VHH binders against L-Ala-D/L-amino acid epimerase. Designs and how they scored, part 39

Target 1, 347 residues: L-Ala-D/L-amino acid epimerase, of Pedosphaera parvula (b9xek4)
Amino acid sequence: MQIKFWPQDLKLAHTWTIASSVTSGSDVTSVGIVQLTDRDGTVGLGEAAPARRYNESTPGSLDFIAKVDATKLSFDNIEASMKYVESLASGQFAAKSAINVALLDGAARKAGKPIYDLLGLGFRNNHHVTSFSIGIDKADVIRKKVLAAEQYPVLKLKVGAADDKANLAALREAAPQKWVRVDANEGWKTKEHALEMIEWLAQDKFIQYIEQPMPADSNPKDIAWLKARSPLPLFGDESYHTAKDVDHCAECYHGVNVKLCKTGGISNAYEALQVARKAGLKTMIGCMIETSILISAAAHLAELCDYLDIDGNLLTTNDPYLGVTAEKGLLSFASAPEKLGLRVRAK
Below, E stands for the ipSAE of ESMFold2; O stands for the ipSAE of OpenDDE; V2 stands for 0.75 times the mean of E and O plus 0.25 times the DockQ between their complexes.

## First folded at step 17 (VHH; framework vhh_8fcz_2)

Design x7 (from w7 with V107Y F108M Y110V; at its last look DockQ between E and O 0.02; V2 from the best seeds 0.00; counts 0 for: pae O 13.5 > 2, placed apart)
Fold by ESMFold2, look of step 17:
Structure x7 (fold): chain B 347 residues (1-347), chain A 121 residues (1-121)
Amino acid sequence: as target 1 above (347 residues)
Amino acid sequence: QVQLVESGGGLVQPGGSLRLSCAASGFTFSKYAMYWVRQPPGKGLEWVSGISGSGGWTIYADSVEGRFTIIRDNDKKMVYLQMTSLKTEDTAVYYCAKGRSEWREFYMDVEGQGTQVTVSS
């Protein structure tokens, strides 16, 4: 098999800040693209969107991919291919995601199916809704961003900073009855502060849930204490990396956020979603800032999800690929130019 | 198999009242929030009201708040929409919908045939 890989800069449409000290606002971020080609000419496409929160970077992901011997990869045996890739290093989940997604794209193309049919899931067009993210900013900027996002029936509001109450007020001035999901990104450092903020949020009739209210490395008893008292559902994001975290998250949260670059690709995300569902957790799939490659890859898993937050390409101005669309927040493959695999094509 | 059956619609004059009913079966009723959604003539679906599994949380669209009341009876597995001070713009097919949990959420599947409410002199 032949392997090509390269960095791709993505330009953010809006600047924002999240509460986590791991990430600062930026106009440009970088992802890694992987292209696998087998001897028959079948092409599989994948992407690495590493996060500094997990001590990964695009240069590090590409360095890992450079060590992969492509002659040991096969679209005909993804399990054996990934066993080899896993043996090269622990971690490197974004890079492993790129390889796994590319392998599944190629395998599904050879099987004559989109990935969601290869997985036995199907996909209902215009059924699955993604949220659209509004970052931390000054109140007048938040109002402008919310008005510009009117088409999206659900917004995600980043919180976890000093001005959370003013920021929600600004959102409500622009959109009094918009459904909102909040994401604190580990921003509330004590269980008492987190509970205070959650109780305040619960007074708003249109708040659905809160993602990762406290740091993932908080004492689990503090997170469970918070869960037991919370008037709103709590979702683990940074706390849910792979399926191995399911028992911890079942004790601490009402639901979990799976991301391809946390699990190391579709294969492990599928398992992470399934074990969470079996444990009685609500599921969502989320993303980083990503191209249509990873956004479409995540959409292939939508039938296992109660909620979706896969807006990463919508937050950019220069996504170089076509795939799943999100008109009015509704996910659809109906207009995707490719009918097989990821259903993704370069522009 | 989840089933939701709407009833109680009809023709009423402006200013009048109606009570819509939704009979639910096939799931543990009290574990799920329930919603009313309507489709006015020639328009898409619009959300009307919601109630939590316990009944402790209720919510209304601005256009109906103060005029409509959502009520549930968990023993009978029923949801009601008590409508008063009806206006011609309330004319629509009304559907009930089941949430995915007892908690608030967006985007409900409409499964029943609905019940027609027509407000006309």
Scores: ipSAE 0.268, ipTM 0.682, lowest interface PAE 4.2, mean pLDDT 91
Fold by OpenDDE, look of step 17:
Structure x7 (fold): chain B 347 residues (1-347), chain A 121 residues (1-121)
Amino acid sequence: as target 1 above (347 residues)
Amino acid sequence: QVQLVESGGGLVQPGGSLRLSCAASGFTFSKYAMYWVRQPPGKGLEWVSGISGSGGWTIYADSVEGRFTIIRDNDKKMVYLQMTSLKTEDTAVYYCAKGRSEWREFYMDVEGQGTQVTVSS
């Protein structure tokens, strides 16, 4: 096995994706790309999209990957490969995810299957709907963002700032009937404040659920208190990293958000989703700002999810890969040029 | 049934002005933001401008910002697009549009035939 890895800059789309005019002057984020190549020429692709929230970075991920002995990796033995990789360091879930995804890609290709078939999940085209995220901004920019995202039937609004009410109002004015998911990203520090905000949000009948209203390190009793009183379903994101967190989340939340960069890849995400479902939790799969590599990787797990928020690639202007598509928010592999593995191909 | 009828297009020289009109019917007009979109020759639809249901806010594509003005009259159920300082690249069929979201589907209710705007010297 050979391993290649490199950083990839992704340019964020600021305003308009529906129009031919793409403004390239937006923020840039970086991810790490991993390519594994077997002796027989089989290639697996992975991606590290580290989250600052978890003290991970692209440079750190690349450094970790640089320490990996490629000769100890095999498409024929993913478990052993990952055992080795996991032994190299604690944490580094984004980097580990890159390796895991690449391994699954290679293994699936060797098996002549897409990953969703390799996992026995299958995939229904045009069945799964992803939300499109609207980041915090001024109300006028929110309007622009919402209009730019008009093709998407479900929006996820980021909240936790001073202008939340104005932003929701702007969103609703622009999209009076769209389903909206709300992500607070731990923005509400007290259970009382969280409840107040949720009760306000609940006045909008098209709000679906609230993600991570309180800090993950909050007293579990407080979160449970909130859960019992919330008029809207609560989803744990920062509180749910791996399957190990299922008991805590079962107590505190109605659902959980799974991300490959949190779990350490497809394998662990698969487990995290399964155990959550068994525990009676609703499941969703999320993403970071990512290329079609990780977005497609997440899509392979779609059948395990009640909700999907895998729009990371849609928020960029220079995604170098082709994979799952989300036209009108509907996930589909039908147009993916690659038929096997991740079903991802470089442009 | 939703109906949108565009008018006001024509041939103008660069730097000229046009005012487009859209007559809407078949839905509660004031509850919905309305949009103008355009289709240049050989290209897909692109967003041009939007206005809230109440008319409280307006937005514009970067390409038309400062040159175009969107206005609505809820009593008359009309949307207008005042275009000034027209450029050759503004040449397109212009449509009035209403967004419609259904489960797993999104539609732009472009019910009209549009109105042709041609900017040429």
Scores: ipSAE 0.000, ipTM 0.236, lowest interface PAE 13.5, mean pLDDT 92
ESMFold2 (binder alone), look of step 17: mean pLDDT 84; pTM 0.858

Design x8 (from w3 with A33S S101T; at its last look DockQ between E and O 0.82; V2 from the best seeds 0.00; counts 0 for: pae E 3.6 > 2)
Fold by OpenDDE, look of step 17:
Structure x8 (fold): chain B 347 residues (1-347), chain A 121 residues (1-121)
Amino acid sequence: as target 1 above (347 residues)
Amino acid sequence: QVQLVESGGGLVQPGGSLRLSCAASGFTFSKYSMYWVRQPPGKGLEWVSGISGSGGWTIYADSVEGRFTIIRDNDKKMVYLQMTSLKTEDTAVYYCAKGRTEWREFPFDYEGQGTQVTVSS
């Protein structure tokens, strides 16, 4: 096995701001691309999209990947490969995700299957819908963003800032009857404030659910208190990192948001979703700003999800890969040029 | 397998009333929100109304609010749409749709044949 890896700059279509990120104003983000090549020429692709919220970075991810002995990786033994990779360091979930995704891509290709078939999940075209995220901005910019996102039937509005009410109003002006999901990204610090905001939001009949209203390190009793009183379902994002967090989240939330960059790849995301479902939680799969590599990777798990928010590639202007499409928000592999593995091909 | 069977459609005059029914099977009925959607002639599918799994939450499109009422019977696994003050614009094939959860939903799963509602003088 050989490993190649490099940074990829992604140009954002719009300025991206969330409650927890100070990175207001960057028009460019970077991800790490991983390519594994077996002796027989089989190639697997992966991607590291680290989150600052978890103290990960693209340079750090690449440094970690640089330490990986490719000779210890095999498409024929993903479990052993990952055991090795996981032994190299704690954390580095984005980097580990890149390796895992690449391994599964290679393995699936060798098996002559797309990953969703390799996993026994299948994939229904024209069934799964992704939301399109609207980042925090000034009201006039929110309006413009919403208008530009007209093709998408479901929006996810980022909140947790001072102008939340103005932003929602702007959204509704531009889209009077569009379904909206809300992500607070830990923006509401007290259970009382969170409840107040949620009750206000609930007055909008098109609001579907609230993601991570409070900080993940909040008292679980407070979050449970909020859950019991919330007129809208609550989804844990920052509170649900891996399957190990299922008990906590079962107590505190109605659903959970799974991301490959949090779990360490498709394998662990698969587990995280399954465990959540078994615990009675609703499931959604999310993303970071990513190329079609990770977005497609996530799409392979769509059948395990009640909701999907995998729009990371749609927020960029220079995605170098072709994979799952989301025309009008509908996920489809029908036009994907690659039929196997991730079903992703470089442009 | 999820099955949804619509009934109750017909021809009515403007200002008239109809009650649509949907019989559901193949899933735990009370755990899912249910919806009515419609497809007017020559137009795309549009949602009409929704109700939560428990029945505690209802939603209506602006075009039907105040005129339509959605009700569900979890014991009978039925969802109903009481339509009043019908307008010509309400002419459509109406479908019953299943949500993905008990909460407010989009998109909806509908597999039935629908029931034709025609409002004409």
Scores: ipSAE 0.352, ipTM 0.741, lowest interface PAE 1.5, mean pLDDT 94
Fold by ESMFold2, look of step 17:
Structure x8 (fold): chain B 347 residues (1-347), chain A 121 residues (1-121)
Amino acid sequence: as target 1 above (347 residues)
Amino acid sequence: QVQLVESGGGLVQPGGSLRLSCAASGFTFSKYSMYWVRQPPGKGLEWVSGISGSGGWTIYADSVEGRFTIIRDNDKKMVYLQMTSLKTEDTAVYYCAKGRTEWREFPFDYEGQGTQVTVSS
């Protein structure tokens, strides 16, 4: 097997509208792309979208990938291939995701199927809805972003900062009845403060749920205390890294957010979704800022999910791949020119 | 197979009342929030009302709040929309929709033929 890998810069769609808060740095972020080719000429694509929150970076992911001996990988035996890849280091989940996704793309192509059929899941076009993210900003910018996002039936609002109430008010000025999912990203540091914020959010009848209200490393008894009192459902995001976290999350949350770059790819994300469902948790699949490679990879798991938040490529201007589309927030492969594997092609 | 069957529509004068019904089958009814959506003539779908699986949360579009009441009967697997003080702008085909969980959510799934409500003098 041959392996090629390279960094890909992604340009954020809205970074120019908040230049005063992001004035000194680049308005780009980077992912790693992996291409595997077997002796038959079958090609599989993968992607690593590491997050600083988990102590990963694109250079670190590419360095790990450089250590992979491609002669030990096979589209015909993904389990053995990933056992080898796992043996090279602990962690490195974004890099491992890139390898696993590329292996599944190739394996599914050789089987003459899209990945969702290889997994026995299927995919219903225009059935699955993704939220679209609105970041923290000044009120006039939030109003403009919300108006520009009118086509999306559900928005995701980032909270966990001092101006949360003002930010929700700005959203409601622009869209009084828009459905909203809230992500606090560990921002409420005590159970008492978190409960206060959640009770305030629950007054808004269009708020659906809250992701990761408290730090993942909080005392589990505090998170369970919060769960027992919350008028809104709580999802573990930073708390749910792999299937190993399911017992903790079943105690502390009503649902979990699975991401391919947290689990190390589709194989482990499939397991993480299944064990969460068996434990009585609601499931969602999320993303980082990603190209259509990882966004499409996540969409192949959509039939296991109650909710989806896979808008990472919609937040960029230069996604170099064609795959799943999200017109009006509705996920579809109907227009994807590639019919097999990930259903992804370079533009 | 999920089935939602709407009924109870009709022609009514402004200020009048109607009660819409939705019979549900093919799923564990109490595990899902339920919604009413409507399609006014020549317009897209708009959301009207929602109720959680337990019935503990209800919500109404501003245009109908105070006039419409959503009710569910989990034993009979029924959702109702009690409509009062009807206005000509309430004229639409009304559909019930199934949530994907018992919680508050955007109403994604409507499968029935709908029921026509016409409010005119």
Scores: ipSAE 0.367, ipTM 0.737, lowest interface PAE 3.6, mean pLDDT 91
ESMFold2 (binder alone), look of step 17: mean pLDDT 84; pTM 0.863

## First folded at step 18 (VHH; framework vhh_8fcz_2)

Design y1 (from w3 with A33S; at its last look DockQ between E and O 0.78; V2 from the best seeds 0.00; counts 0 for: pae E 2.8 > 2)
Fold by OpenDDE, look of step 18:
Structure y1 (fold): chain B 347 residues (1-347), chain A 121 residues (1-121)
Amino acid sequence: as target 1 above (347 residues)
Amino acid sequence: QVQLVESGGGLVQPGGSLRLSCAASGFTFSKYSMYWVRQPPGKGLEWVSGISGSGGWTIYADSVEGRFTIIRDNDKKMVYLQMTSLKTEDTAVYYCAKGRSEWREFPFDYEGQGTQVTVSS
């Protein structure tokens, strides 16, 4: 096995700001691309999309990947490969995700299957709908963003800032009857404030649910208190990293948001989704700003999800890969250039 | 297997009323929001109304707000659409649809044959 890896800059279509990043929105973000090549020529692709919220970075991810001995990786033994990779360091979930995704891609190709078939999940084209995210901005810019997102039937509005009410109003002016999901990204610091905001949001009949209203390190009793009183379902995002968090989230939330970059890849995300379902939680799969590599990787798990928010590639203007499509928000592999593995190809 | 069976459609004059019914089976009915959708002639599918799993929350498209009422009976596993003040533009095939949770939802799953509603003078 050989490993190649490199950074990829992604240009954002619009300035991106969320509650947790009070810093000036950036127009460019970077990801790490990983390519594994077996002796027989089989190739697996992966991607690291680290989040600053979890103290990960693209340079850090690449440094970690640089330490991986590719000779210890095998498409024929993903479990042993990942055991080795996980032994190299704690954390580095984005980097580990890149390796895991690449391993699954290679393994699936060798098996002559797309990953969703390798996993026994299947995939229904034009069944799964992804939301499209609207980042925090001034009201006039929110209107422009919403209008630009006309084709998408479901929006996810980022909140947790001072102008939340103005932004929702702006959204409604531009889209009077669109379904909207709300993501606070831990923006509401107290349970009372969170409840107040949620009750306000619930007055909008098209609001579906709330993601991570409070900080993940909040008292679980407070979050449970909020859950019991919320007129809308609550989804844990920052509070749900892996299957190990299921007990906590079962007490505090109605559903959980699973991300490959949080779990450490497809394998762990698969487990995280299954465990959540077993616990009675609703499931959604999310993303970071990512290329079609990770977006497609996430799509392979769609059948385990009640909701999907895998729009990371749609928010960029220079995605260098082709994979799953989301025309009008409907996910489809029908036009994917590859039939096997991730079903992803470089442009 | 999820099964949804619609009934109650027919021909009515403008200003008239109809009550549609949907019988549901194959899933835990109270755990899912239910919806009515319709397909007008030559047009795409559009949602009409929705009701939460518990029945505590209802939603209506602007075009039918104030004229249509959605109701559910969880014991009977039925969902109803009371339509009043019907207009010619309400002419469509109406389908019952299942949500993916007990809460507010999109998209909807529908597999029934639908019921024809025709509003004409």
Scores: ipSAE 0.344, ipTM 0.734, lowest interface PAE 1.4, mean pLDDT 93
Fold by ESMFold2, look of step 18:
Structure y1 (fold): chain B 347 residues (1-347), chain A 121 residues (1-121)
Amino acid sequence: as target 1 above (347 residues)
Amino acid sequence: QVQLVESGGGLVQPGGSLRLSCAASGFTFSKYSMYWVRQPPGKGLEWVSGISGSGGWTIYADSVEGRFTIIRDNDKKMVYLQMTSLKTEDTAVYYCAKGRSEWREFPFDYEGQGTQVTVSS
């Protein structure tokens, strides 16, 4: 098998959110792309979107991928291939995700199926809604971003900072009845403060749930205390890395957020979702800033998810791939030009 | 299999009243929030009203608040929409939708054919 890999810069789409003015100088971030090609010429694509929160980086992911002996990978035996890849290092979940996704893309193409059919899940077009993220910013910028995001029925608002109340007020000024999912990203450090903030959020009738209110390394008794008292459902994100975290998260949360770059790919994300469902947890799948490769990869698991937050490519201006679409926030593969595997093709 | 069956639509005059019903089956009814959504002529779906699994939380779109009331009967597995002070802009096909939890959320699962409400003189 041949392996190619390269970095891909993604440009954040600040300017598309501000309809009344133009803004230059958008931030960039980097992902790693993997391409596997077997002797038959079958190609599988994968992507690594590492996060600093987990002490990973795109250069580190590509360095790990460079150590992989492609002759030990096979589209016909993903389990053995990943056993080898796992043996090379602990961690490196974003890099392992890139390889696992590429292996499944190739395997599904050889089987003549999209990945969701290879997994036995199917996919119902226009039945899965993704949230669309509004970042922390000054009030007038938030208002403009919210107005520009009118097509999306559900927004995600990042909180956990000192200006949370002003930011929600700005959102509500622009969209008094927009449905909102909230992500605190470990920002509320004590159970008492977290409860106070959650009770404030619950006064807003259109707040759906809260992701990761407290640090993942908080005392589990404090998180369980919060769960028992919360008027809104709580989801573990940073707390749910792989399926092994399920007992902790069942005690502490009402649901969990699975991400491909936390689990090390589709294979482990599938298991993480199934194990969470068996434990009675609600499930969602999330993302980082990603191209259509990982966004489509996550969408193939949508039938195992109660909720989705896979807008990473919509937050960019230069996604180089075509795959799953999210018109009006509704996920669909109907217009994807590729019919097999990930259902992804380069532009 | 989840099944939602809407009924009770019809033709009414502006200012009139109408009660929509939704019979639910195939799931543990009380564990899920329930919603009404509508599709006006030539437009996409619009969210109308929602009610939590227990009935302790209700919510209404601005355009219907004060005029419509959502009610659920967990024993009969029914949800209703009592509509009063109807306006011509309330003309739409109305669908019942199921949440994916007992909590509040944007409703995106509807399965029935809906029931037509026409408000016209």
Scores: ipSAE 0.437, ipTM 0.764, lowest interface PAE 2.8, mean pLDDT 91
ESMFold2 (binder alone), look of step 18: mean pLDDT 83; pTM 0.851

Design y2 (from x5 with G56D; at its last look DockQ between E and O 0.05; V2 from the best seeds 0.00; counts 0 for: pae O 5.0 > 2, placed apart)
Fold by ESMFold2, look of step 18:
Structure y2 (fold): chain B 347 residues (1-347), chain A 121 residues (1-121)
Amino acid sequence: as target 1 above (347 residues)
Amino acid sequence: QVQLVESGGGLVQPGGSLRLSCAASGFTFSKYSMYWVRQPPGKGLEWVSGISGSGDWTIYADSVEGRFTIIRDNDKKMVYLQMTSLKTEDTAVYYCAKGRSEWREFVFDYEGQGTQVTVSS
C-alpha cells in the first residue's frame, strides 16, 4: 500500500502550564499525520501525538514511520501488520498509534462499518460527556477561563503547584456548583502532602476524582498507602501505559486513564481498557493536544469507558479535521462527515 | 440490564408534600451513587439531588435544599425523594439516575419513564 506522512502544527487557544517537570512555554504543538492507501483506493488516516513526558517527539515519530515498509501493511490483516510494526522497535508509541489508527480506519471502511461497530462496541450519541481542561495559571486568568467554559458541565482542573487552593477558590467564585475532576500530573511529591491536598479537596462536594497525585516512579507502597486513606477515588494516568501495568494500577489506584499515545493505538487501548475493567478498575480515556483524527479514534472506544477526557482538539484554534463533536461537552458522531471508519474527513 | 422505575408522583397544592420512589434492578445497587433529576415543562433536564452508595455524601440543588431529602435503602434497592413545601416551579417529570461508581459524580442520563409531579391550585 502507499504511505504518506507529514507534520501538523496545532495552535493552542491559550498557553499551558502543568505541574509535571515539563512546562509548555509555547502556543504551538506538533503532531504527525499518516495516510495509508491500498490498491483499491481505500484511505485510512492516523495521527501521532507524542508526549515529551515519555521522551517522544514529532520528528522522532515521523523518522520511525519513514522506516516502515508499507508493502508489509494491509487493511485486511491488522494483527500481522502491527506485529511487523512492533518488531521494528520498542517504544515509539505515538508513531505506532498513527499506523494502527490508519489501519483500523481503512479496515473498517472496507468492512462497511464505523470503527466502534467493527470493535463490537457501538456508540450512543450524547451519552458520553468529556471534561474540559483548565490549566495552572493566575487566579484571575482561571476565573476568566472558567467563565468562558460555562457550556461544559464538567471541568478538569490542573493542580500540583503552590497556588492550588487559590486556583480552586477562583474556580468556585466563577462556578460554585460546577463538577470538577482534578489532575495533579504527578505534582504532589510525598504521600503526606498528597493526602493533605486530597482531604482538602474532598471538602468540596463537587470534586469527583484525582488523577495521578504522585509521580509515576514513586514507591508503589506510598501510592497504595495513599489509596487506602483517600476520601476520593484516584486514577493512574502516567502510571498506566499499556495493559502490562494493570496489576500495579489495581494495587495503587481506583481507576486508570488510557491514552492512544501511551498504548500505541486503538488495538492496544481496547486491550488496556478491557483488562482494567476485568481487574475491577474504573476506566477513562484521555488525550494529548490532538486533531479530530485521534479525538475521534478515542471516541470509538467510549462504550468501554466510565469517564472521558478527550478535549484535545477543543484546546486548539486550527484543528484541520472534522469528526466527533462535543457540543456542551456531549460526544456525538451524528454530524460526522463520514459514515465509515473513523468517521473523519479533512476540512 | 439496568432498570429504574419511578413512582409516587401526582397533583398537589403549593405547600404540600410527596414522596417519590425509585425501584432499581439489574446492578449491584450499593456500589453506585444515585440521583434525582427533573425536567420541567418545556425545559431541559435539571439535577435535583444525589447520594453516594453508602449514603455518607448527599447534595441538593439550591432550589430544593431544606425542602427535599434524598434517602436510599440498599436492602430494598430503593431510592426516595421526600419533598415538602412544594412550589409551582417544582412541577416536572422526575427521574432517578444511576452513577458509574459508589462515589460522587456528574450525572445527566436517565433510564426510566419518570414520574410526573404537578404543583398547582
Scores: ipSAE 0.601, ipTM 0.845, lowest interface PAE 1.5, mean pLDDT 92
Fold by OpenDDE, look of step 18:
Structure y2 (fold): chain B 347 residues (1-347), chain A 121 residues (1-121)
Amino acid sequence: as target 1 above (347 residues)
Amino acid sequence: QVQLVESGGGLVQPGGSLRLSCAASGFTFSKYSMYWVRQPPGKGLEWVSGISGSGDWTIYADSVEGRFTIIRDNDKKMVYLQMTSLKTEDTAVYYCAKGRSEWREFVFDYEGQGTQVTVSS
């Protein structure tokens, strides 16, 4: 096995701001691309999209990947490969995700299957709908963003800032009847404040659910208190990293948001989704700002999800890869240039 | 123990008005959204109106929008439903309930016997 890796700059279509991180003025974000090549010429692609919220970075991810002995990796033994990779360091979930995705891509190609078939999940084209995210901004900019997102039937509005009410109003002026998901990104610090905001939001009949209303390190009793009183479903995001968090989230939330960059790849995300479902939780799969590599990787797990928010590539102007499409928010592999593995190809 | 006691129902002609009351005890009243639900004869339970814990926000079913008003008094631990322009279709047993969400649906926890509202000419 050979390993290549490099950084990729992604240009954002719009400035991106969430409650937990003020991305001050940067219209550019970076990801790490990983390419594994077997002796027989089979190639697997992966991607690291680290989040600052979890103290990860693209340079850090690449440094980690640089330490990986490619000779210890095999498309024929993903479990052993990942055991090795996981032994190198704690954390580094984004980097580990890149390796895992690449391994599964290669393995699936060798098997002559797309990853969703390798996993036994299948994939229904034009069945799954992804939301399109609207970042925090001034009300007039929110209107413009919403109008620009006209083709998407479901929006996700970021909240947790001072102008949440104005922003929702602006959104509704531009989109009076669209379904809206709300993501607070831990922006509401007290259970009382969170409840107040949620009750206010609930007056909008087209709000579907609230993501991570309170900080992940909040007292679980407080979050459970909120759950019991919330007129809207609550989804854990920052509170749900892996399957190990399922007990906590079952107590505190109605559903959970799974991300490849949090779980450490497709394998762990698969497990995280399965255990959540068994626990009676609703499931959604999310993303970071990512190329079509990770977006497509996530899409392979769509059949395990009640909701999808995999729009990371749609928020960029220079995605260098082709994979799953989301025309009008409908996910489809029908036009994907590759039939096997991730079903992704470089432009 | 949670207790909800409804009152104020009765017989009224179409176009008439009634005011329902609910007395709540056994829980921190102001911390819960409260709802009115009703069960028409031969039909399932349907929600009618809701009010937030603080009372700042209210919701109504389409069938009663503009005709019914929900109000709460957190000091007295009371919820009210002012009904106007009543229709025969409003005939039902009305219940006061604690509300919560479950999978984007409202779940109504009610303990009372309800109050009968009959609209007939």
Scores: ipSAE 0.033, ipTM 0.219, lowest interface PAE 5.0, mean pLDDT 92
ESMFold2 (binder alone), look of step 18: mean pLDDT 84; pTM 0.858

